VH-VL binders against Protein BCP1 (BCP1). Designs and how they scored, part 2

Target 1, 247 residues: Protein BCP1 (BCP1), of Saccharomyces cerevisiae (q06338)
Amino acid sequence: ENEEEQNGEEEIVNIDFDFFGGNPEVDFHALKNLLRQLFGPQESTRIQLSSLADLILGSPTTTIKTDGKESDPYCFLSFVDFKANHLSDYVKYLQKVDMRLSTFFKTMIDSGNKNCALVLSERLINMPPEVVPPLYKITLEDVATALGDDKHYDFYIIVTRKYEVNFDTDDDTDSGKRNKNKDERSKKRVKADEVDYFHEEDRFFEKYAKIHFESEAKKGVISSYMILDHEGLVKSIDELETEISTW

## First folded at step 1 (VH-VL)

Design c9 (framework fv_cixutumumab)
Fold by ESMFold2-Fast, scan of step 1:
Structure c9 (fold): chain C 247 residues (1-247), chain A 124 residues (1-124), chain B 108 residues (1-108)
Amino acid sequence: as target 1 above (247 residues)
Amino acid sequence: EVQLVQSGAEVKKPGSSVKVSCKASGGTFSSYAISWVRQAPGQGLEWMGGIIPIFGTANYAQKFQGRVTITADKSTSTAYMELSSLRSEDTAVYYCARHEPGFGELLSYYMDVWGKGTTVTVSS
Amino acid sequence: SSELTQDPAVSVALGQTVRITCQGDSLRSYYATWYQQKPGQAPILVIYGKNNRPSGIPDRFSGSSSGNTASLTITGAQAEDEADYYCNSRDSSGYHVVFGGGTKLTVL
């Protein structure tokens, strides 16, 4: 009767996540929006985001898109060379964040043989973390191409964000009814000062970070800063990939 | 201001080990490098090694590799230098000194604060 | 072999200018730092970076560098400047600190 074999192929919903190099003709405004998300509205006013987007587009950068190379990216990862860009507005911003960063940068400048990358990455909130390991692997291959002969940076400065958990605070204060012997209700409460991650990879970056510090919370959002060496970065991504494989 | 306070003088037998302490007070400890520098009587300054406490990793001058161990306890703001297999040639004043700045094992900066020194005498 | 070389001794007449020199290949890449040491005392930092003085160091002390050579200059030497002077820098690997042999300054 029906000569066509239709086994449901016409309606397969497979989102085709494609990886692309940074595209200066298309990506500029989308990168600025992702950077504003990364830094938040207040910190974004302290950074020349247009200049930072230009630095990203001039650096090893990978974006993720679903509608071809000329569509807007949902995700990006960039490794900005520190020494080549040490007079940039972004480095000036980072130097004002914490003495540990300014001290580290001075050490890099004085070094004849060491360098670091400024790592910038952000994605739309509902993107799956499964895109992260291939994103880093592809971008690190581009870094090796740019530096030559499978070379890499000695250190990586990662800037990210976390959030304070605000859960059921009114109920906890109003109730006041709990018993240490039998406190089924108390067991499910969260502390007002609990913190959680926007990016799954940050759990592994923190594990291998040589330096990690955080800002005070601003409207429930905390800025997090980490310095990793190359081995730590690679191990973080490998462990994330292993964890994802168990999902 | 910032001070580095060292442990007292030591008299040791050949073949033994000595552990000298250096406690930081009145300033930062973890974000700066601490170096150990010795000076034998009538001789010049000789760098032994250094540590950046936040990394927990020390680097050593080639001459002392395998015989010196430098550690730091961030909770007490104290750096330590242990020298093993002591010989009469190890008789010296041992100084600790702070670098500003320094991160990792690449120590590239000036020593702006010095301890007063610990005299170690190896008797024969 | 020594990575940084200094002359063992130098003399200067009161009120005159003296230059103490430090030489080594690492000085092409890294600044020399200068320390003053008086008998029985720990060294004190005198010059760091290109030509920076810590608070409390007299302005008669200055530093300079060119190629593989760094110099400490004392303009109008005073009696209290009589001391041993040491330079230091990183070795050629960039991972170790090395000191020059020291220069004994006598103020006549």
Scores: ipSAE 0.006, ipTM 0.412, lowest interface PAE 13.8, mean pLDDT 80

Design d1 (framework fv_diridavumab)
Fold by ESMFold2-Fast, scan of step 1:
Structure d1 (fold): chain C 247 residues (1-247), chain A 123 residues (1-123), chain B 111 residues (1-111)
Amino acid sequence: as target 1 above (247 residues)
Amino acid sequence: EVQLVESGAEVKKPGSSVKVSCKASGGTFSSYAISWVRQAPGQGPEWMGGIIPIFGTTKYAPKFQGRVTITADDFAGTVYMELSSLRSEDTAMYYCARDLGYYDSSGYPFDYWGKGTTVTVSS
Amino acid sequence: QSVLTQPPSVSAAPGQKVTISCSGSSSNIGNNYVSWYQQLPGTAPKLLIYDNNKRPSGIPDRFSGSKSGTSATLGITGLQTGDEANYYCGTWDSSLSAYVVFGGGTKLTVL
């Protein structure tokens, strides 16, 4: 825990945040920017982000805004139906990430009666985790409405990212660190003693994940992939909410 | 490391059923398929079926379809195989084995095997 | 009944090379990856080769695999007395559905 996160939580408590459904007239460009943040610059070039933003806007989606429904979102969560979109560019991308995802998707297609949601979520880095439980609860209610009374997906594929704590991305621009020589900076950049989360909810998702795997680190960023069943997703959100209530 | 342990030996009469268990230890149980493979005395192995616990899906060899049921208890880390309408030809060593081939498309099929349990069908 | 055909036995002297064949059809070996298993007397089978030609950790490089068309081959070089065992090939058969099939086995005798 850091002081910047505590200050962000105070701002969220004092700011009037509103939840909205996806707005195709306004949200498209902001969603693409959040998706670039989620996947990072290298992986983003392997995904048709415009097509993915359209999938999001056509799916159960919740955004968080501070200046009404016509303003840019600072946060989104979407559940993209896998079977309805299994020929999409995004699914083709996921199949190339790891054979476990390809095998899982084939199992979903072959099952006849099971389905999964492709979960996409990102927010500005300084937004606090306390927005997350209501975000998921609202979006899951929208899923139940779309699928029919009390229905949900069997599985959820969550894509997220983590970072190497000791990776020095800012040495070249940080004037306070000009005392370091080139050799010291180079050595620091390859050090990966600790890994930490961009999103606090991911700690709980990992705890309940049925499958979890990670990419090799690229410039200090690690892509993380998790498959949860519905019970695991609900427990993750409930435990996050409980932890937040103790802050 | 993964270890698979089958339940104890069974002696059964023709027409009865047998249920054997396979306890998976030290592993990522839910991330892999568990198969049942039998071997009759002096014969090669014969695949009966398998289960992918994470997906709740089973596959059965055609010869055993309708006679075999494979189930999993994720909490206990245990897979069960029940074989009904037993015949003398069902006398065999029964193994559980971890099957990576159901989990990914590359194939690494049976990388860990239990020691096996003997099922004898006799009058 | 074996869907995959192996010779029932093969023999060689210590230090020699031996090959064990496994023959199938387009619906099994021709379309899928092949694995090989070693079974010492009184023990469970042990994985020797997967994905046609790859070795699990701990398997010495004396063991090799190959596949051509509808046939696969297990090669053992520098034959040792401890290699005396039954050897089985295995793959999936996609003709009806994805099922696992094994060969009938080959007994390797070290003379």
Scores: ipSAE 0.005, ipTM 0.436, lowest interface PAE 11.7, mean pLDDT 81

Design d10 (framework fv_diridavumab)
Fold by ESMFold2-Fast, scan of step 1:
Structure d10 (fold): chain C 247 residues (1-247), chain A 122 residues (1-122), chain B 111 residues (1-111)
Amino acid sequence: as target 1 above (247 residues)
Amino acid sequence: EVQLVESGAEVKKPGSSVKVSCKASGGTFSSYAISWVRQAPGQGPEWMGGIIPIFGTTKYAPKFQGRVTITADDFAGTVYMELSSLRSEDTAMYYCAKDRSYGDYEWYFDLWGKGTTVTVSS
Amino acid sequence: QSVLTQPPSVSAAPGQKVTISCSGSSSNIGNNYVSWYQQLPGTAPKLLIYDNNKRPSGIPDRFSGSKSGTSATLGITGLQTGDEANYYCGTWDSSLSAYVVFGGGTKLTVL
């Protein structure tokens, strides 16, 4: 973390955080802003964010706020039911991202007894990772309530992002090069050596992911897609909570 | 690095069934298609079928449809192949083999187990 | 009987070049990618070529593949005694639901 992030986190830890369910009357615009942050400026134009915000507000969702239930959320987590929403704009977007997603979705539709959740989560960059384990635990309890009979999803599709630590150097290198050599072309196609996470929890999600793939870097940002089963999701959150307890 | 390990050699009587296993060692294969390929003495390889464990979806070669069943015990661990109504012609080396692509079939195999021998004799 | 046809044997001297053919139909080789496998005595098959002409990491450029119409070829240059093995072509057949088919094999003898 940089010094600006450290200063932001220090201010945030002096504020009381409260957890709330999704509020259709006040959360809509804040959710759209957080979704735009999650997907970035380029990918956001390929997604109908208003429709996605509506899906979130109709799904098991937890927000974090500091000024009561009628204030703007700093953070959200939502589990959007795939089968109930398989004709949505967001699913159509995901099917175009990678063949592995479209194949997985077809398998879920063809299955009589398996389902998955589309996981959508984002927070302001200065929010502490200590909020993440309770966020997931509360939302999983809400899922059990919504599905009934202490049920859960079989799989969870997580979309997140990572960054290239040396992005400015890579950009300078590219702009400085005039050589048409094969080695220089292959170097431009190679992923940066140093990559880091925007969100610490993603390290644990990657560890337990059954399927994980990433986009090519675009202006130093890499989109990351993970599919976890329920056991893997629970283990990820438990290990994150254990690591946080050592901080 | 992931290795595939098949169960031990089997000797079976005609008309019985055999169930062999394939276990990943040093990693996971739940997102890859795992196929069963057999090879009778002095013959070429013959694809029997495959499964993508994370999806539970199976595909079978027409010759083996109805006699072979491929299952996965868990999404990251072990794949099984059961062949019923055994005949002397089923005497072969049985390999499990991994497809390279995630969540789909590309119909070529970049990693093979060492094979297990199934002998059908009276 | 094998769905894909290969010559049963081929032979050449060390340092020479050899070509192994594989013939199929429009429902397999004609419309689909071809792979090639090397099998040393007592071992499992090893992938040499995939997608008609691509080599996995660790396979030397002495091994090459090509495809024309319903036939494919494996080329081996600079033959070494360690190349003595059975070689199998493979692809899938699209005439029903897809399923993998292999050639009957070619025994390469380095004289």
Scores: ipSAE 0.006, ipTM 0.451, lowest interface PAE 10.1, mean pLDDT 83

Design d11 (framework fv_diridavumab)
Fold by ESMFold2-Fast, scan of step 1:
Structure d11 (fold): chain C 247 residues (1-247), chain A 124 residues (1-124), chain B 111 residues (1-111)
Amino acid sequence: as target 1 above (247 residues)
Amino acid sequence: EVQLVESGAEVKKPGSSVKVSCKASGGTFSSYAISWVRQAPGQGPEWMGGIIPIFGTTKYAPKFQGRVTITADDFAGTVYMELSSLRSEDTAMYYCARVKYYGSGRYPNWFDPWGKGTTVTVSS
Amino acid sequence: QSVLTQPPSVSAAPGQKVTISCSGSSSNIGNNYVSWYQQLPGTAPKLLIYDNNKRPSGIPDRFSGSKSGTSATLGITGLQTGDEANYYCGTWDSSLSAYVVFGGGTKLTVL
């Protein structure tokens, strides 16, 4: 029976995450950087990111910051109204991505009484998933305020990204040189198409998505597109919150 | 490749309702709409309405508005067409058919595949 | 009343060519794509032509479509006994709330 060796006094490190609305005076540049991360370098050149950042700042948007409202956001979530912005550059971009999106947008225009939100969200890679349920709940409350009491969108278009776990690069020297005879490495190579999520909520969004499709992988990154109804969105966030409570 | 499987033949009295089902057996309705098209004996096809099942969006031909209801259950496993206040003129073959769409948000303009059809006979 | 007009019947011998016309207006054929469907006796309609002149996979090149102004034509060359069927044109009508309007049909008899 030995006592655990101690290197010093116990220190508690707390990071205070605060939630803010979009701030046009300080958030513009940081939102463009987060959008570039979401879409990747190639797709970002096909989107007018400055125009998209302006759409976000004019829409129900929540940011997460650690150094007060005048600092750069580490995270954002925005619900951009489709019908109000159906002639935007971003909608034109989405219509070119896949027939399912262009068909869906036509359906929304033709319906008269139904509408959807274009969901845009990104965060720094090491943000804790515990911030996600309150992020969505706060932003949905802002949507209800913007649309009127107890109102919400009928559908949500979610754009996100995933990665290939076993994506190989010439610079993978930290994992050691490729060893064809190593059993463990061979098992990982067999699962070359295994993917994982940058955003934990996407596991639940996929479960409730009415439409889900993905791009081909580019340098190990896959673009993912989902359409959820309101019930599916709420259930996704509730299940994520329940899962987090078990951690 | 998706196949459309329709429910069996129906014989109904005037004034009653009929509900016909259409099930996708080779996939789901995720990237297309389902339309209902009827054909009376010796007549051409007549579009009744359609649904994009995964979105719950419906559209009905004016002639059938108020008498026809098109629904889907779950996440687009089965689509239904219910026609109420049946008349002898509603005696027809009823087809479900997949409607293909083009990129750029164009209108649906062709049907493929078609179900085998369900005979509905209204006798008096 | 059908807004698309087709001849009620056409006939020809095996190996010959037939054409089936479909006439509409500027609000339908004139401004929209035309599709054609084959219906064999006792069967559901089958897509033959879409986008005026394109064939789905599995449809032989002896079936062709064309469109000029407010009219469309289905051409069938090298007629076979198995081509005996009803043929229907279809298009979207921009003046109607319905997306597709069909022609009254043409019965092809292969003698």
Scores: ipSAE 0.000, ipTM 0.395, lowest interface PAE 16.1, mean pLDDT 80

Design d2 (framework fv_diridavumab)
Fold by ESMFold2-Fast, scan of step 1:
Structure d2 (fold): chain C 247 residues (1-247), chain A 121 residues (1-121), chain B 111 residues (1-111)
Amino acid sequence: as target 1 above (247 residues)
Amino acid sequence: EVQLVESGAEVKKPGSSVKVSCKASGGTFSSYAISWVRQAPGQGPEWMGGIIPIFGTTKYAPKFQGRVTITADDFAGTVYMELSSLRSEDTAMYYCARDYDFWSGYYMDVWGKGTTVTVSS
Amino acid sequence: QSVLTQPPSVSAAPGQKVTISCSGSSSNIGNNYVSWYQQLPGTAPKLLIYDNNKRPSGIPDRFSGSKSGTSATLGITGLQTGDEANYYCGTWDSSLSAYVVFGGGTKLTVL
């Protein structure tokens, strides 16, 4: 049986979170671990993660740490410029995921004056969602600084993950093809088809997405892909912040 | 089943502008591109431009670049084509047409019935 | 001059076969899919063939398409009086700043 190296998640009890830019000297390995979490074991083998971590560190990126800028990040958000990196391994991967992505990228190139960001974000499970609105706001300010005052990307490609609520992660054995009608009857009793979010912000991203599609579930985990325009991204973060204020 | 409903006939003066609308009925534009094609009396069809509403991206034929503007209200399912600096040669039937599969297609499977635009002094 | 060249007219008797040609270059027909449209008098064009040789639902198999090199052909067998119309080929031209180019059209007369 194959077992990949797995790092445990750190427990956070009562700690101050600080925001930092990407640090190429320190963040590389932690970013690769967060990317493995985001994509999962199967998809991670289809992506050159070291190259992707380098793209992140060369792009507007914000990390969250608890022990100063020289420590490992618990969370990151990056906006990778599509046109500057359209020949990258990651873009080649995305083009193979779905025809909608490859057509969208061709549309961006054809337009001449439109551009998009490849959005990558992941965090440890015990990170509070309250860090998310400031994370996006800080990183978008860094994008505006890099592109020029009042400038932003036209579109954002968000890659994330969701999970099947009643899936037993340890059981990947298919004991046979299920009858569709029997599966539907089972749902009435155990909510077998319910899906939930690892990242709370994704509820709002889905609401404003111009395109949203999902992969087939793999061991109860579903990859989710969304394309938002700038107005939709901003509204998503503002609505998340409003909801958090009611908690 | 999608049907494209175009706005009514227009009579315009030389030098003015005309704006024609195209509304989806029985469906939506969210997965399609919409092209505008005109046909002058006794002539073949001429592609003017198109829009992919979900991306807000437009493409215009060189002959119409600078005179044509195509816009979309994706939520209402309506696309517009505005042609400026009208001349008598712009007298034609104007069609909107759906690019069935803009992800891999490039053919127009559903056509509006056309809007007549007459440019007369 | 149109980028795609069609014969201006063709004619045949009911029950016969007719073919309509469409000639272009490597930048259009040579490297891209060809579609065909039928236009009856007073109506909008109607898609007959897409992707060189495929028929939409509702188009009878009397209509066929083919492509060889930089030329495409529309075939109509078992010709009927209701087939009197103008026929246009269309394709993408990768060398132009335009998405779609159409042929000049062929008027089919059923004798």
Scores: ipSAE 0.011, ipTM 0.465, lowest interface PAE 9.0, mean pLDDT 82

Design d3 (framework fv_diridavumab)
Fold by ESMFold2-Fast, scan of step 1:
Structure d3 (fold): chain C 247 residues (1-247), chain A 121 residues (1-121), chain B 111 residues (1-111)
Amino acid sequence: as target 1 above (247 residues)
Amino acid sequence: EVQLVESGAEVKKPGSSVKVSCKASGGTFSSYAISWVRQAPGQGPEWMGGIIPIFGTTKYAPKFQGRVTITADDFAGTVYMELSSLRSEDTAMYYCAKEGWELLPYYMDVWGKGTTVTVSS
Amino acid sequence: QSVLTQPPSVSAAPGQKVTISCSGSSSNIGNNYVSWYQQLPGTAPKLLIYDNNKRPSGIPDRFSGSKSGTSATLGITGLQTGDEANYYCGTWDSSLSAYVVFGGGTKLTVL
């Protein structure tokens, strides 16, 4: 079942969130579950998720937890180094997704001095989007530490998911379903095939993406792939933070 | 929209070199790849190579490896193709063509009008 | 020499359908997306189809592309006199240094 039944996030306003690095001794299984959520049941079978979880735990990674560093994470963000892992199963998977990715990776190798990060992030549906800007800022600081002295990646490959919003499945127009008390519906034009975001940050990532393409929907879920340069990634996070400040 | 403007026609002697320029306007120059494709009279197009300025990387077709050099001047927004040791069979129309980050490298969506290079004694 | 094989010519009358084939191998068409170009005499090639079956803005629906195995097909329905041109298929060949390859071309004559 890929379709989310909940239309909004469950309120968790009184929970204390803490940020931690990846913990290989406790995070492995929770990361695999979040990765299965990210890729969906069908795409997950095309990826060696255990190997990918190991890559994440060996890379700059931030998790969010509520019960200390030994508890299960509700959220993670990881920047996996492409060149160090270019022979990994995950890179081989991405190369098969679309020729744009394989060509881009070949270009990274050929450049000699350019590199990219494979960005992986997922969170439980009830996580507040307010955690996202600090999540990226902390993880980018860890990347600078790992690469040495304020360095960053040139490019970022983001894999995410979106969903189809279905408002009507009937063949005929149902004039009897018109609700006179719900004028808000008439102000918002929606279609049965409308698409929406699981992750609010993706709206900004798409805006600054150099390359963006999507899969066909599978049980209402669409896989989305983006390549951003560093400036685009930073601008996306900054704009999300600005928007959140108005909430 | 991106436009590509190539340098003027050239007449060269065998054994010399020719350098053709392609000036790009519109869009961010370094964000897309430029390919060079030639077409001899009565023949189909033949890909020579391409450059992605943002990476400084070049790719050359095996047939032209060692004779062709493709370079870019990001400030001028111009890509150059230099073909050395010219032969009569190098007589052709030379096109520059754009590949963008959103485009697959196998296709070109914007083409220059072509530069005629004639190699004769 | 062309890496991709096309018939040298094809002919049809106005309003009819015509198909142009392009044959390759697993290292090019079999593994990669195909593009098609139209070239009128004295002009640069113009992109008609990319990603096997997608049209750039401004290209009418009567032009279509398809791919099966190591072959691709360009279809033109409702043939018009202005369609008389040379047509070239193109793709990426990864077997030898990963480079762009084109077909030898097909001259379409509108009878």
Scores: ipSAE 0.011, ipTM 0.495, lowest interface PAE 8.8, mean pLDDT 82

Design d4 (framework fv_diridavumab)
Fold by ESMFold2-Fast, scan of step 1:
Structure d4 (fold): chain C 247 residues (1-247), chain A 123 residues (1-123), chain B 111 residues (1-111)
Amino acid sequence: as target 1 above (247 residues)
Amino acid sequence: EVQLVESGAEVKKPGSSVKVSCKASGGTFSSYAISWVRQAPGQGPEWMGGIIPIFGTTKYAPKFQGRVTITADDFAGTVYMELSSLRSEDTAMYYCARESGYDILTGYSMDVWGKGTTVTVSS
Amino acid sequence: QSVLTQPPSVSAAPGQKVTISCSGSSSNIGNNYVSWYQQLPGTAPKLLIYDNNKRPSGIPDRFSGSKSGTSATLGITGLQTGDEANYYCGTWDSSLSAYVVFGGGTKLTVL
């Protein structure tokens, strides 16, 4: 009858999600796993994930758990201070991704009175979007507490991922060795595939982003980079919350 | 689609100053860096400087330092270039151009250009 | 005097191929991205190539860019009469007085 249920498919269950600060004694390995999910297997090898997890745990961070503060997190959001960590391995990684990021970072240093946060967030697939607005609001309140008189950052660098809806294994095969491709002007054939979001909030972040660029797809996954000012970040979360209220 | 609209042609006397405006139509300057580039008759383009309005940051080419001032009225969506102590050699077409990223004053990707404003320095 | 050197003119017949060179130094072309601009008579420059070899939307694949050491090259195949224009290379000079530099320009004449 119900083959999905017989095969162990889990129904969506109402469970109590609780919000906690980063816990260095418990969260380290779970954060590394979520970061590996965010960046993917290939990009993860280019990033010192252990040092990045340490940066997260030393920064304003909120986790979501279902089994108390000593359990593994299913979700996190962190705002890592750029100026305090501008010599970190993660910033060095970002500077190599695209000239726009390296130029932006240099401009931030040269401007003197401006600062930005490196935004890192990921969650398990079964997390409901309704957790996102309170997640950002709680973490931004923690940022305001940490910064004192300077209640927020001027800019936020968001790293996220998207996927090609119609990706299949055959599209990943190198076909450039065929003799009939010799008369092609372009040595590279790229299909225009439909792209979709892993995280609903990214639709609103893109709408308000001052800078947005994406990597080329690798096995159906696209890395997406956005820079928002504070007004844009707040508007994005407010619009997401409004949208969710209509569901 | 965003267009850059420059102020009208100017005829100025030597020793005076000129102020040219560049206004975004269909967008704003808060999201972009804006460069000023001039082109004298029969010559190639020459970068004068630029502004990142969101930071209040300006950068000027060495040849124009001390004579050029670039400012922005972010609310109105307008940027200005003022050139002082005008000489006959300043007779040129003056362009404003958008950088593809608002933080980048490198000139490597000026994707939207104004149509140009003629400035003639004569007595 | 321009910091980037281009040949003042090139010419070829319709359907032919032409290359335009741009020569600089390690502080500009050698260490930075190169852009190319097309300027038709009486118009503003138009971005033709960015990041050494990338084309904006709407630029046909007849136009290509490349960079080797301190020199860059713009290639145009299948020449058309509408390609008659001035072509300029541009880059960033990363010296202590860092600023944008352009080449002196190359006038392409389609015979």
Scores: ipSAE 0.005, ipTM 0.446, lowest interface PAE 10.5, mean pLDDT 82

